# Designs tried in a protein design chat: VHH binders against q9gzu0. Part 26

Target 1, 229 residues: q9gzu0
Amino acid sequence: MGDPNSRKKQALNRLRAQLRKKKESLADQFDFKMYIAFVFKEKKKKSALFEVSEVIPVMTNNYEENILKGVRDSSYSLESSLELLQKDVVQLHAPRYQSMRRDVIGCTQEMDFILWPRNDIEKIVCLLFSRWKESDEPFRPVQAKFEFHHGDYEKQFLHVLSRKDKTGIVVNNPNQSVFLFIDRQHLQTPKNKATIFKLCSICLYLPQEQLTHWAVGTIEDHLRPYMPE
Short names: E, the ipSAE of ESMFold2; O, the ipSAE of OpenDDE; V2, 0.75 times the mean of E and O plus 0.25 times the DockQ between their complexes.

## First folded at step 18 (VHH; framework vhh_nb_b201)

Design n6 (at its last look DockQ between E and O 0.68; V2 from the best seeds 0.00; counts 0 for: pae E 2.04 > 2)
Fold by ESMFold2, look of step 18:
Structure n6 (fold): chain B 229 residues (1-229), chain A 125 residues (1-125)
Amino acid sequence: as target 1 above (229 residues)
Amino acid sequence: QVQLQESGGGLVQAGGSLRLSCAASGFTFSSYAMAWYRQAPGKEREFVAIISSGGSTYYADSVKGRFTISRDNAKNTVYLQMNSLKPEDTAVYYCAAEYVFTYGDRTYTYLTDSWGQGTQVTVSS
């Protein structure tokens, strides 16, 4: 057992066995920090920045069963079945977030952010950081891009303007890395009626292996473009 | 990957009928709600009708009583029967798959990002 590929395969098999025995995903082995920036079209206007209160990872516990099904249902070899592990998507849910700007009125404990009919936002940017759970190491930025441009979510909102039910709507950016959970509210006054779309929660989708691919810099370095002078 | 192909459009006189079909593939059809939307020239795409995985239906007010949505899970197909057509029904019609689920205290519907070319319906006066 002297070649590097055999050692990597053995290590992966041990991790797989441990996860199956505990019914845990790889994502459950990390702590996360996540921030949400709403970038405005006006160049001189600083972004509205929020910190996510708790990042909730979701991954299927049938991890090993997916590998076995792939081998049985297709002409995959054992080696190609191991490669399927690296393509699994982890879901990171951000159900609650808090404004980081003290001068933002009405957003002290829970954020309720109107995305439409307003037209001053250029894009939503999510900043994701991770570390191994129970580590005292600093959080490091996950090397992935999470952006959702205004035009992309607006067109999806317009599709459902004529629906009068109060069911929430989920929309995604073109590369399916950011999912917005949207409350659709119909406001009535004696003289007006309006439909608004409010952001309730965000979910990030990324390949599982990306959780250990970190960019350089601290949280502060990556937040700096979105913070006040 | 979700794939949807609409068919059955055409030119009809006011008061006429058409039946649209949408063939679906790349997902577990029976687990999704299926919907129809339409887009007239220069207008935004708007909701027409939806049928749940369990067969419950809901219609836009403008088409209620005239249009009927149905599904055939054995054929992975959703249908829209359009009766008493009016010139304002002229549009390109698109079908969509929507996944209904709960998260926290709310029910959400996820609209997939896949759209076909649609099928043109033109109602002459």
Scores: ipSAE 0.411, ipTM 0.722, lowest interface PAE 2.0, mean pLDDT 77
Fold by OpenDDE, look of step 18:
Structure n6 (fold): chain B 229 residues (1-229), chain A 125 residues (1-125)
Amino acid sequence: as target 1 above (229 residues)
Amino acid sequence: QVQLQESGGGLVQAGGSLRLSCAASGFTFSSYAMAWYRQAPGKEREFVAIISSGGSTYYADSVKGRFTISRDNAKNTVYLQMNSLKPEDTAVYYCAAEYVFTYGDRTYTYLTDSWGQGTQVTVSS
């Protein structure tokens, strides 16, 4: 009788296969919570923590139709779709986020976060939690690392800094697990022209097999390092 | 895999002209916007021009009126005609494929992270 972990993996694979036949995603069987932490370079400065209002899973199964649907729905680029055809990945979209600082009037409103020009951010951290739908169980942390370091997105910003068109840009971290949807704003000040990059939304890429890979601890345990005192 | 190969660079005198070419493979060329970037020594890579899949063009202010971007979908090639070249145009020139899409109420561009080796353009005084 195989290792309990092996049995779980086999059960999950069977479930995945069944869902594929039904043109369903394993991700559809889960509820998700997501938090975004902006970690500052200055250690004494507390991170800015935001809660995602709604996490939307998008099917990117090995089914060509699902991948093409994603392209048609403008969930990702055609280029990335080619790679996704070879991967069983789910997209977790975070279209809007709000500050967890409830003590400040107005902070409960959804807002875009300025990423540039500023150099005080070390990295963006996304914390993903999930549970089975219709479960009374608490949300558990998904055992995946979602980080985007300042240097990695800044270099991409700089490449498009001279562009004056009104289109947003999508940037991704090196391992292609975090995609940032960025709004570009050109501001005219009396002294200078400035370009601002604002974070509008985030999309996480997660292999479907990792949907049931949970770490230990509660949401609170994992948010504690980023929570305001 | 996206593959891009730039060519046509060289040494020219100020006021001269060059025509750059970028041969593309590994993706549906006609579905992408194609762009030119350049990087001068000690400077960051900067946008030069872009042509959409539909043929619409956009230029950096520094090259407007002097450079012309065009494409041949049958050859999977994008071109950059550079006229009235200036010393400040000296750089390595790169081409890139970009995918434009709508997400929510906004239009976004995804830039592929695949770059060719670039082609050196040197403009002498």
Scores: ipSAE 0.391, ipTM 0.706, lowest interface PAE 0.9, mean pLDDT 83
ESMFold2 (binder alone), look of step 18: mean pLDDT 82; pTM 0.809

## First folded at step 20 (VHH; framework vhh_nb_b201)

Design p1 (at its last look DockQ between E and O 0.47; V2 from the best seeds 0.00; counts 0 for: pae O 2.3 > 2)
Fold by OpenDDE, look of step 20:
Structure p1 (fold): chain B 229 residues (1-229), chain A 124 residues (1-124)
Amino acid sequence: as target 1 above (229 residues)
Amino acid sequence: QVQLQESGGGLVQAGGSLRLSCAASGFTFSSYAMAWYRQAPGKEREFVATISSGGSTYYADSVKGRFTISRDNAKNTVYLQMNSLKPEDTAVYYCAREYVFTYGDRTYTYLDSWGQGTQVTVSS
């Protein structure tokens, strides 16, 4: 008879699995493409453009409140996320992204991007494209703005700089449309303790109703401002 | 609507003590971690302490051994007992609600709600 703690863990895992299965949302009817551009302050410096390997949609309104309430005693981590999950928004997760620059020898295709300490980035821009599943239609740009300015996420980084625990942090832009999952690394240098903030993943929040709101233009049209000449 | 209201701040002499309170409403208090932050004049807001929903605590090095964070779930209140106060502790103290969740194999914290803050002044 497995340790009560083990049973709880298993139950939680099952629940998570079930919730993953029930993720049937409107978002599941779409294919998504996402690009991430790091725009630099120096105008002469070309943006760093990344392509997301896989966009994972999560519909937050599909979570059965009753089920989640029953798990409250088992995992505070799940419960603490309930309010985020209860929003009538689609979460689009970008866990992995690759540089579109093929010419840069040695750039680990799966790069955690260092966001701090550095001051050369002006903003992060995410470009989202979608199409109906099983359609032969081209991807269309989703009519939403996903930008996160350096000043906004730096401020949040500085707030947690004194936290030396091993937990990652999530920061969001003011309009709560872009969430950055950040790994904090504490480095001991001979002179000082330094903290590095690395971008691990991005999550976009999109109201469900906006899933069918497309702008005009092709992927190329929208990437052009961020593409290297 | 999530509401956080700090109280208990004031003027105290070096070596003295204060107890701050943060009254929470608008959410299931017992399900969330709570944290204290502070902002000194001309400085950025900095982490002070956090307490998980289960009661686990973590402190900044600068306050470790002097400050104690606690919570009363029945009263929807988080506390910060501050002992051996120093002039360097002078700041506006803020209460915050923290999400703690696991994504993949990593645990993340998300800070979403802040109180208005309470002023703590420590005179030398």
Scores: ipSAE 0.640, ipTM 0.863, lowest interface PAE 0.7, mean pLDDT 85
Fold by ESMFold2, look of step 21:
Structure p1 (fold): chain B 229 residues (1-229), chain A 124 residues (1-124)
Amino acid sequence: as target 1 above (229 residues)
Amino acid sequence: QVQLQESGGGLVQAGGSLRLSCAASGFTFSSYAMAWYRQAPGKEREFVATISSGGSTYYADSVKGRFTISRDNAKNTVYLQMNSLKPEDTAVYYCAREYVFTYGDRTYTYLDSWGQGTQVTVSS
């Protein structure tokens, strides 16, 4: 009962109660930073690393306007994801980013990254950092894993490869923490015909409580494995 | 709690017909698009047909002209009428719910629920 983690849990619960009284969400009390790394299979090759220009939080409690409402219904039917559906969940949307490569002019742009048909990507890693709003404290890494391995999204692309209608698709990693918004582009040249799957946006899907569960280290410490040369 | 239950599969000779049904419960059926996918042994699951909430249909080229998707909103059921069956149509057929939405200036589809599947075997 004198456990420090129990005191932190009680403090968080008191804050949540007050925010409900004021009709505000916990996520509204935070600033975010997010980075996206496309990790290559080749061991020596550094990741393609991007900084998200604005992280857009959307709440999913109480069936308010929810971009992924259908995903929430699907998750109710999945055994491994039931615990996530029973908690207040935030969606963190990342539609625009800029390259962190030093030899590229760092312009913010809409996400437009080809994921398939290529064979050089191992996984996508999203790095999420938070801090309390109106705090001068540095951002700290959220203690959660946001990874989407190539095999997992390739399988889902193949399901719809023969589907030629105009809609994009959304695919998720197995633990339903990362959702990729995908455009299907048909390229036809005089010699060949190919379908391209391009990433247009990412959404991270997590319980609000995770926003204050921080890992050790700075942004720089956590980015170092992915930093451009 | 979304539930999708397929039925109507079986063994049929080439050139024959089968009608698959998918009974849906746990959601407002008339508000969702519904689809059929299939998976042959050793292959990845592939798209067969979809029908929007408004009744518009779309088919994979491999089945166009032979298969017809339809829905009965009063019975919360989607159907796949399969005519002129070929041995290549042998697969487990899955019913799926499609969540269709707009984000930014683009429309997206997420296949958010699947049935258990029904086996269709076409002998030559």
Scores: ipSAE 0.652, ipTM 0.855, lowest interface PAE 1.0, mean pLDDT 82
ESMFold2, look of step 20: ipSAE 0.629; ipTM 0.838
ESMFold2 (binder alone), look of step 20: mean pLDDT 85; pTM 0.833
ESMFold2 (binder alone), look of step 21: mean pLDDT 85; pTM 0.840
OpenDDE, look of step 21: ipSAE 0.076; ipTM 0.541

Design p2 (at its last look DockQ between E and O 0.52; V2 from the best seeds 0.00; counts 0 for: pae E 5.5 > 2)
Fold by ESMFold2, look of step 20:
Structure p2 (fold): chain B 229 residues (1-229), chain A 124 residues (1-124)
Amino acid sequence: as target 1 above (229 residues)
Amino acid sequence: QVQLQESGGGLVQAGGSLRLSCAASGFTFSSYAMAWYRQAPGKEREFVATISSGGSTYYADSVKGRFTISRDNAKNTVYLQMNSLKPEDTAVYYCAAEYVFTYGDRTYTYFDSWGQGTQVTVSS
């Protein structure tokens, strides 16, 4: 019969139709919280955990408008138009983040992470929470996985070591849900001058409808595995 | 989905020439930068050459003056003309598609796809 996900889907579709009439995006209707954990390979070492200062959603209502225009003008079949709607992606940009350690508050640039050359990180985990804007409800975890394992991003970094161009580097995990924006820098270490790849910011990609699909638990429940003891 | 298929590799004598091709599909080829990389046995994959969507080219120092990258947007194909080949050019050569965009005050390159590679062997 009418399961909860089906009722939510129909309500979501009505909202999206209303937003398209007003030229607004679904992401604009939500508040977000995001955390970034760098998980170390050594099991007794607790993760380096960061809170994102401001989550900046980017999606295009003109993409949805183009789909609707195509259907009305017979430029797209109904099947292809529905397929494009399901591929609608919300980009959630995290340009600045702060350490959750009590002794390092408010400084984001000194906490930028060097991702290479190093061998102690297992993976990067992003924890995303949302709620409707102006609601009294607590943030709920978005039902999606955002993990980027060390081997996957290291392979991509190695391909660019010999390049001399000024372009920064963006890499993504196999699921194409986590994008890392990377600066190539030459850093003077105590031993030598070395090329490093430093994380500047993160962007999460997810289907637009996932903004209303929540997992169980609180922020505290989901952060606990990454918190220092 | 981006798909890349390299061809044109083979065995060639030192001082000889070889032309590699990479056929691309699944994206708007004319909007992407295309690149060649190579990997010799026991070494890390290294950059060889790139050509922007607008036709600007850049080369690794080790191949500058000997290799020429070019593209044919009508055929969705990128080429690597390799002249004056040396034994140290022996490697598997890989084609790559690169997407360039701006985020904040910086320009970034995203590596979208790699081919399976084509073997080039240069004998003495």
Scores: ipSAE 0.145, ipTM 0.555, lowest interface PAE 5.5, mean pLDDT 75
Fold by OpenDDE, look of step 20:
Structure p2 (fold): chain B 229 residues (1-229), chain A 124 residues (1-124)
Amino acid sequence: as target 1 above (229 residues)
Amino acid sequence: QVQLQESGGGLVQAGGSLRLSCAASGFTFSSYAMAWYRQAPGKEREFVATISSGGSTYYADSVKGRFTISRDNAKNTVYLQMNSLKPEDTAVYYCAAEYVFTYGDRTYTYFDSWGQGTQVTVSS
């Protein structure tokens, strides 16, 4: 029986295989790079920066079922949801990520990130880069904003805090551009019951037409604000 | 447009019963799990019960044996039968549509929509 890490890897590979069986889309014509920055509230503290191992694009219209519904009435913009429904949207799946800090011996490179309980994070920022396949050109920053503020996902966590079932949860930012896949762990300690929310994967939603909308600058330029000193 | 409308709330004496209803529209009701949540004054919203698309039910410990969640797909309605009500059950009760799916080796729930809520007050 493979070690837990091996099993996880196998599961991810299966997921990748399934996603690849989906119909080819415009997004399939691009190579993607993605970085995840956890920005801390403390200004003196540099962000925790992670690199996504692999970005998997899937067109929502090509997906068997819409796994995420965009219509919300209380917490999120209906207009944004409708816009996503009316447009061809690409899902950019980031199943795993690794720390950019490679200098720490013994540190798990690929790990789930604990999002709660903690209050030191201001926001999650995803940086997306792409280039045409078969191109020798550098990756270009995709001109889209992918941010998820702590207050927004915490609110959603608190709503399900008392729910003790074993299912993960998916939460999204108000503009429905960032979806977090969260594992919930319920811990019983002698002193307290604790629930931990761990980030397992991220999915970005991007209108298909924006795939060719690039900003200026290099990967390094865009990562610089989040890089450790 | 997705709509969830709760009804059936009110004032009831401790030990009494209420039946809440949530009428759903604007989506394929039968494909969703439906859940009830509640929020008491000054407290966070808490889970009460859920019923899967297949009819499987799950309850919070605080309501087990007292509350029953059910659904009528023909009417696009989910119900919460509340018996043996206690003052601690006083809250605004919310209906939620939940999309449950498998992603990789894990099952996830996406909270699709919420109703406006219905007030339940249990007097001592």
Scores: ipSAE 0.417, ipTM 0.741, lowest interface PAE 0.9, mean pLDDT 83
ESMFold2 (binder alone), look of step 20: mean pLDDT 81; pTM 0.792

Design p3 (at its last look DockQ between E and O 0.53; V2 from the best seeds 0.53)
Fold by ESMFold2, look of step 20:
Structure p3 (fold): chain B 229 residues (1-229), chain A 124 residues (1-124)
Amino acid sequence: as target 1 above (229 residues)
Amino acid sequence: QVQLQESGGGLVQAGGSLRLSCAASGFTFSRYAMAWYRQAPGKEREFVATISSGGSTYYADSVKGRFTISRDNAKNTVYLQMNSLKPEDTAVYYCAAEYVFTYGDRTYTYLDSWGQGTQVTVSS
């Protein structure tokens, strides 16, 4: 009794119980900023950097139907409500973006970025920042890695290249933290008939407890490697 | 954990038939689409057939009319009946679990899991 770590755990458990009674999630208690960098293979070339105009949370504990309904289909009937809240994941969807180039400001559009057959991209990097709602504190980087290397998504596109239905595909990086929503389109050009894979949305997938684990540094510190000159 | 286990592969003469099975566990089978893919030596893995949770089917052009996909939700099993086999059908056949959902006005397939594959060899 009187253990300081036990008091923190009990305070967190009380918050989780309150959120469950309201059918709210921990993610609803945060503001988010998200940036997407398309990192080019050529090292002299600066990344294409975008700010997500709205981050749309979808919580497994708040909705009867999730967009990626339980990636592994977990059963809730066998778990306590406390264990369910500790295992809840958050999906943070980013369907719209704005360029970070200093000559293109205020232009918001649906995500529509060609990923294949182009071969000049090394990886996609998502940078996620959070803070408590109503806080005057600056946004802090969430301590999680959101990278999707070209080879990892190209392999998955090739599996469905011969598939002619109109259904899009969703692919994930190896650690299942980044999900790409991909539209397959047939492009008629004077040179070739080609199938292209276009990015329509990005979803970041993480345990909701990660939202309170921050790395050091500012937004500016973490964006600097990707900023255009 | 999701488990997919294929069986029923083997050696068959051209014009013959085989029936592949894929036993599934570790997920709610009735909520998933199930699919077959194949990979011939030196080629990319390619789509063969899919069957929705509701039983609707879709086939690659190369197998339409010769192959039939079916499922038994009581046994958590998907099947591929392959008739009129050709040497070009020689490949490792993989079972896959596909989650199909809507996002905005579009339908997406998430390719969740793969089996280990079963070899089908069609002799001339």
Scores: ipSAE 0.572, ipTM 0.807, lowest interface PAE 1.2, mean pLDDT 80
Fold by OpenDDE, look of step 20:
Structure p3 (fold): chain B 229 residues (1-229), chain A 124 residues (1-124)
Amino acid sequence: as target 1 above (229 residues)
Amino acid sequence: QVQLQESGGGLVQAGGSLRLSCAASGFTFSRYAMAWYRQAPGKEREFVATISSGGSTYYADSVKGRFTISRDNAKNTVYLQMNSLKPEDTAVYYCAAEYVFTYGDRTYTYLDSWGQGTQVTVSS
């Protein structure tokens, strides 16, 4: 019976495989790179930067039936899904991410990041890069802003804090461009019951038209503000 | 357009009962879990109860045994029967539509929409 970690990995791989089958869209013509930066409130503290292992694009409008059928009729609410379909939006799934800080002994390369309880994070920033497939060109930054402020996701966490069920939660930023898949863990301490919210995966929503909208600069240029010294 | 409209709130004496209703429209009601939340003055909105599309119920510890959530799919309505009300139950009660789905090996809940809320006041 495989190590719980192994099972998790297998499950994720299956999910990736399923999502890959849905890639017959404009987005499928691109390679993607994604980074996640946890920006701290303390200005002197450098951001925690993570690299997404794999970005999986899913075009909602091209495969309406497949998308809706694949995850119990949708990975998100039906109404939200319909809205996204109408907007010609591509979903960019980031199922796993790893710390770019390889020098820290004991840091699990692949980890779920704890988002709550903590108050030191200002915002989550996702940086998306892409290039045409089969191109030798460097990755270019996609001209889109993906930010999720602490106040916005904390509010949502607090709403469900009293829920002691085992279900995860999905929260989104106000403009519905960043969706966080959150695992809730309930811990019993000698003094109190504590709930921990862990980030499991991220999904970015991008209008299809923006897939070809690139900003200037290299990956390094755009990561520089978030990179450890 | 998704619409949720709460009703049934009011003033009640401690120990009394109220029944809240939430009429839903603009979405496939039967596919959603329906939930109640409440927000007391100066406090954060908190979970009260949820009922799955299949009729399974879950309650916050603070209301367990006193509140009952139910739904009528034919009427696109979710109810919250509140018995043995306490002053601490005073809050604006909100109806919510929640989409529950499986992603990988995990089940997730996504809050789709809120109602405008109905005021419940429990006097001592």
Scores: ipSAE 0.492, ipTM 0.792, lowest interface PAE 0.8, mean pLDDT 84
ESMFold2 (binder alone), look of step 20: mean pLDDT 82; pTM 0.805

Design p4 (at its last look DockQ between E and O 0.43; V2 from the best seeds 0.48)
Fold by OpenDDE, look of step 20:
Structure p4 (fold): chain B 229 residues (1-229), chain A 124 residues (1-124)
Amino acid sequence: as target 1 above (229 residues)
Amino acid sequence: QVQLQESGGGLVQAGGSLRLSCAASGFTFSSYAMAWYRQAPGKEREFVATISSGGSTYYADSVKGRFTISRDNAKNTVYLQMNSLKPEDTAVYYCAAEYVFTYGSRTYTYLDSWGQGTQVTVSS
């Protein structure tokens, strides 16, 4: 378990197991709320805002388990990777999400979001809020940035576009704070073969010490920029 | 330290053959799927082939029947036998280590690492 890849493997394995059974960690002392905003390139178009049904925290030991990192120099930040490796990191899993829109039929249903093929999305923004368990205090915004730009995940999609196998893919933003779990669907039409990438779930990486780093404002304050008119 | 080193690339005439090798170190090779990718000039890097830890193989449509991926766990090496090469196969070929795991009800692949690549040039 000494090599980085082995540790990564352990992290992934633990990820699977901990979805079923959480280990006790500092993160377990918090309640979390998470929102996902799909920000569109068209400025006049308001973001698609989703609320995560449940946030599942999983604590990792970066000394024993390295964070997932790739070798794509253009897609990864060494600095961010090193920073995360030096700290205990909590994974915050968002397995399902639902639209916050109330004017659309079925918007309350949990659905996968199509990320590709489409070019109208600028970025994915995740907003994380937390509070101490058993607290009557309102949720506070966690002072961390979780963004995944379209260009960054599209490149990764294109790399695997020719893969017609049934496995999903995991992609991450350059600073390795946002991991997207993607389902690939291959559609064959009489005219064309098409591949669709659907977002199934998101995992945020947050240094443990940042669990208590809160920004100012309410949930509403932070959601306002992404709220429909 | 994770290392992937490709070799075996070169210049070959159309219809010819090459065998690429990728020597891996710094991780538990047998636990990973190994894959080959390629990137042609002006194009995005694309998937070529993968071999699971268990030896199951999968190929891009463009190389099916022509390329064969294999692995030797004792040598921590993955190979790509390329036959019937075409000019369209000209690219830098990259070896990749992929971690395959189950998350919920789905199986996912994570591209963990890849090498510096080896140039393959197929002349007409």
Scores: ipSAE 0.495, ipTM 0.799, lowest interface PAE 0.8, mean pLDDT 84
Fold by ESMFold2, look of step 20:
Structure p4 (fold): chain B 229 residues (1-229), chain A 124 residues (1-124)
Amino acid sequence: as target 1 above (229 residues)
Amino acid sequence: QVQLQESGGGLVQAGGSLRLSCAASGFTFSSYAMAWYRQAPGKEREFVATISSGGSTYYADSVKGRFTISRDNAKNTVYLQMNSLKPEDTAVYYCAAEYVFTYGSRTYTYLDSWGQGTQVTVSS
């Protein structure tokens, strides 16, 4: 029988040609769901789990250029199919969230989560799911890892501790798949001054080719390790 | 892509001066902010100074009044003039290219690229 990987590549090529005719990006063809888990160091403690209220996809082709394009655009790009062939990265922006705790009334909020000073978080895990738009198919987990360990972002915060300008910072994990948008707040007390690093938004960088590479399982299967009791 | 090459480090007596240089290529230098960071042995890398694309400067408290950051857009080079050096200034000094942008009416800095570093040693 035919090779499913070869048929998939041919289907993708046909899709790219059709998108060129309509001047649409590949990312425009998907619905996304994203969840963010703050995994605690204590093994008994369940993760703080959030559902992203609005995932904003942007197509890009250069890591350095991409952080600029993603921030300036709040909507999908209307680019030609030729420009799509030159782009190989999707930015997935997550500015707003809702707690998944059962005992909290669901309310959409801007991301406002203190990451430092605190020492109880092991890592941030983002779980990304997609499906074709207007499909009745269930969401499937994208075959990619989005993890940002505490030590990796903490050392970057420490680089700027003495920096008192009012700009925020953006930090990334080692494999450059997760970018954290961080607000730095300076607290003054009569006896002390302290800096707080607050998470304001997350951006995931996903190679375009992985939009159609799904892992096995349902959303529920993949969320279970992080679900609150 | 972006490349940063520091030079000008060395051994200096306390109270002396050094000028560090960082040559940049692979990007539109005049549109980036440039910064210096340093890392002493056994310590975390820390901010020293930054200069915006428009020439505005900002310094860490520990170096303010002693260090001066400057840039030459025609030469794609950023400098750090270090005066009145102290033994606690001993570190590897890193040049960084900083991308500054607006997101939701707030300004963010992304540390895009780092140089390989140049050693500064200040003896007593």
Scores: ipSAE 0.505, ipTM 0.805, lowest interface PAE 1.9, mean pLDDT 78
ESMFold2 (binder alone), look of step 20: mean pLDDT 82; pTM 0.804

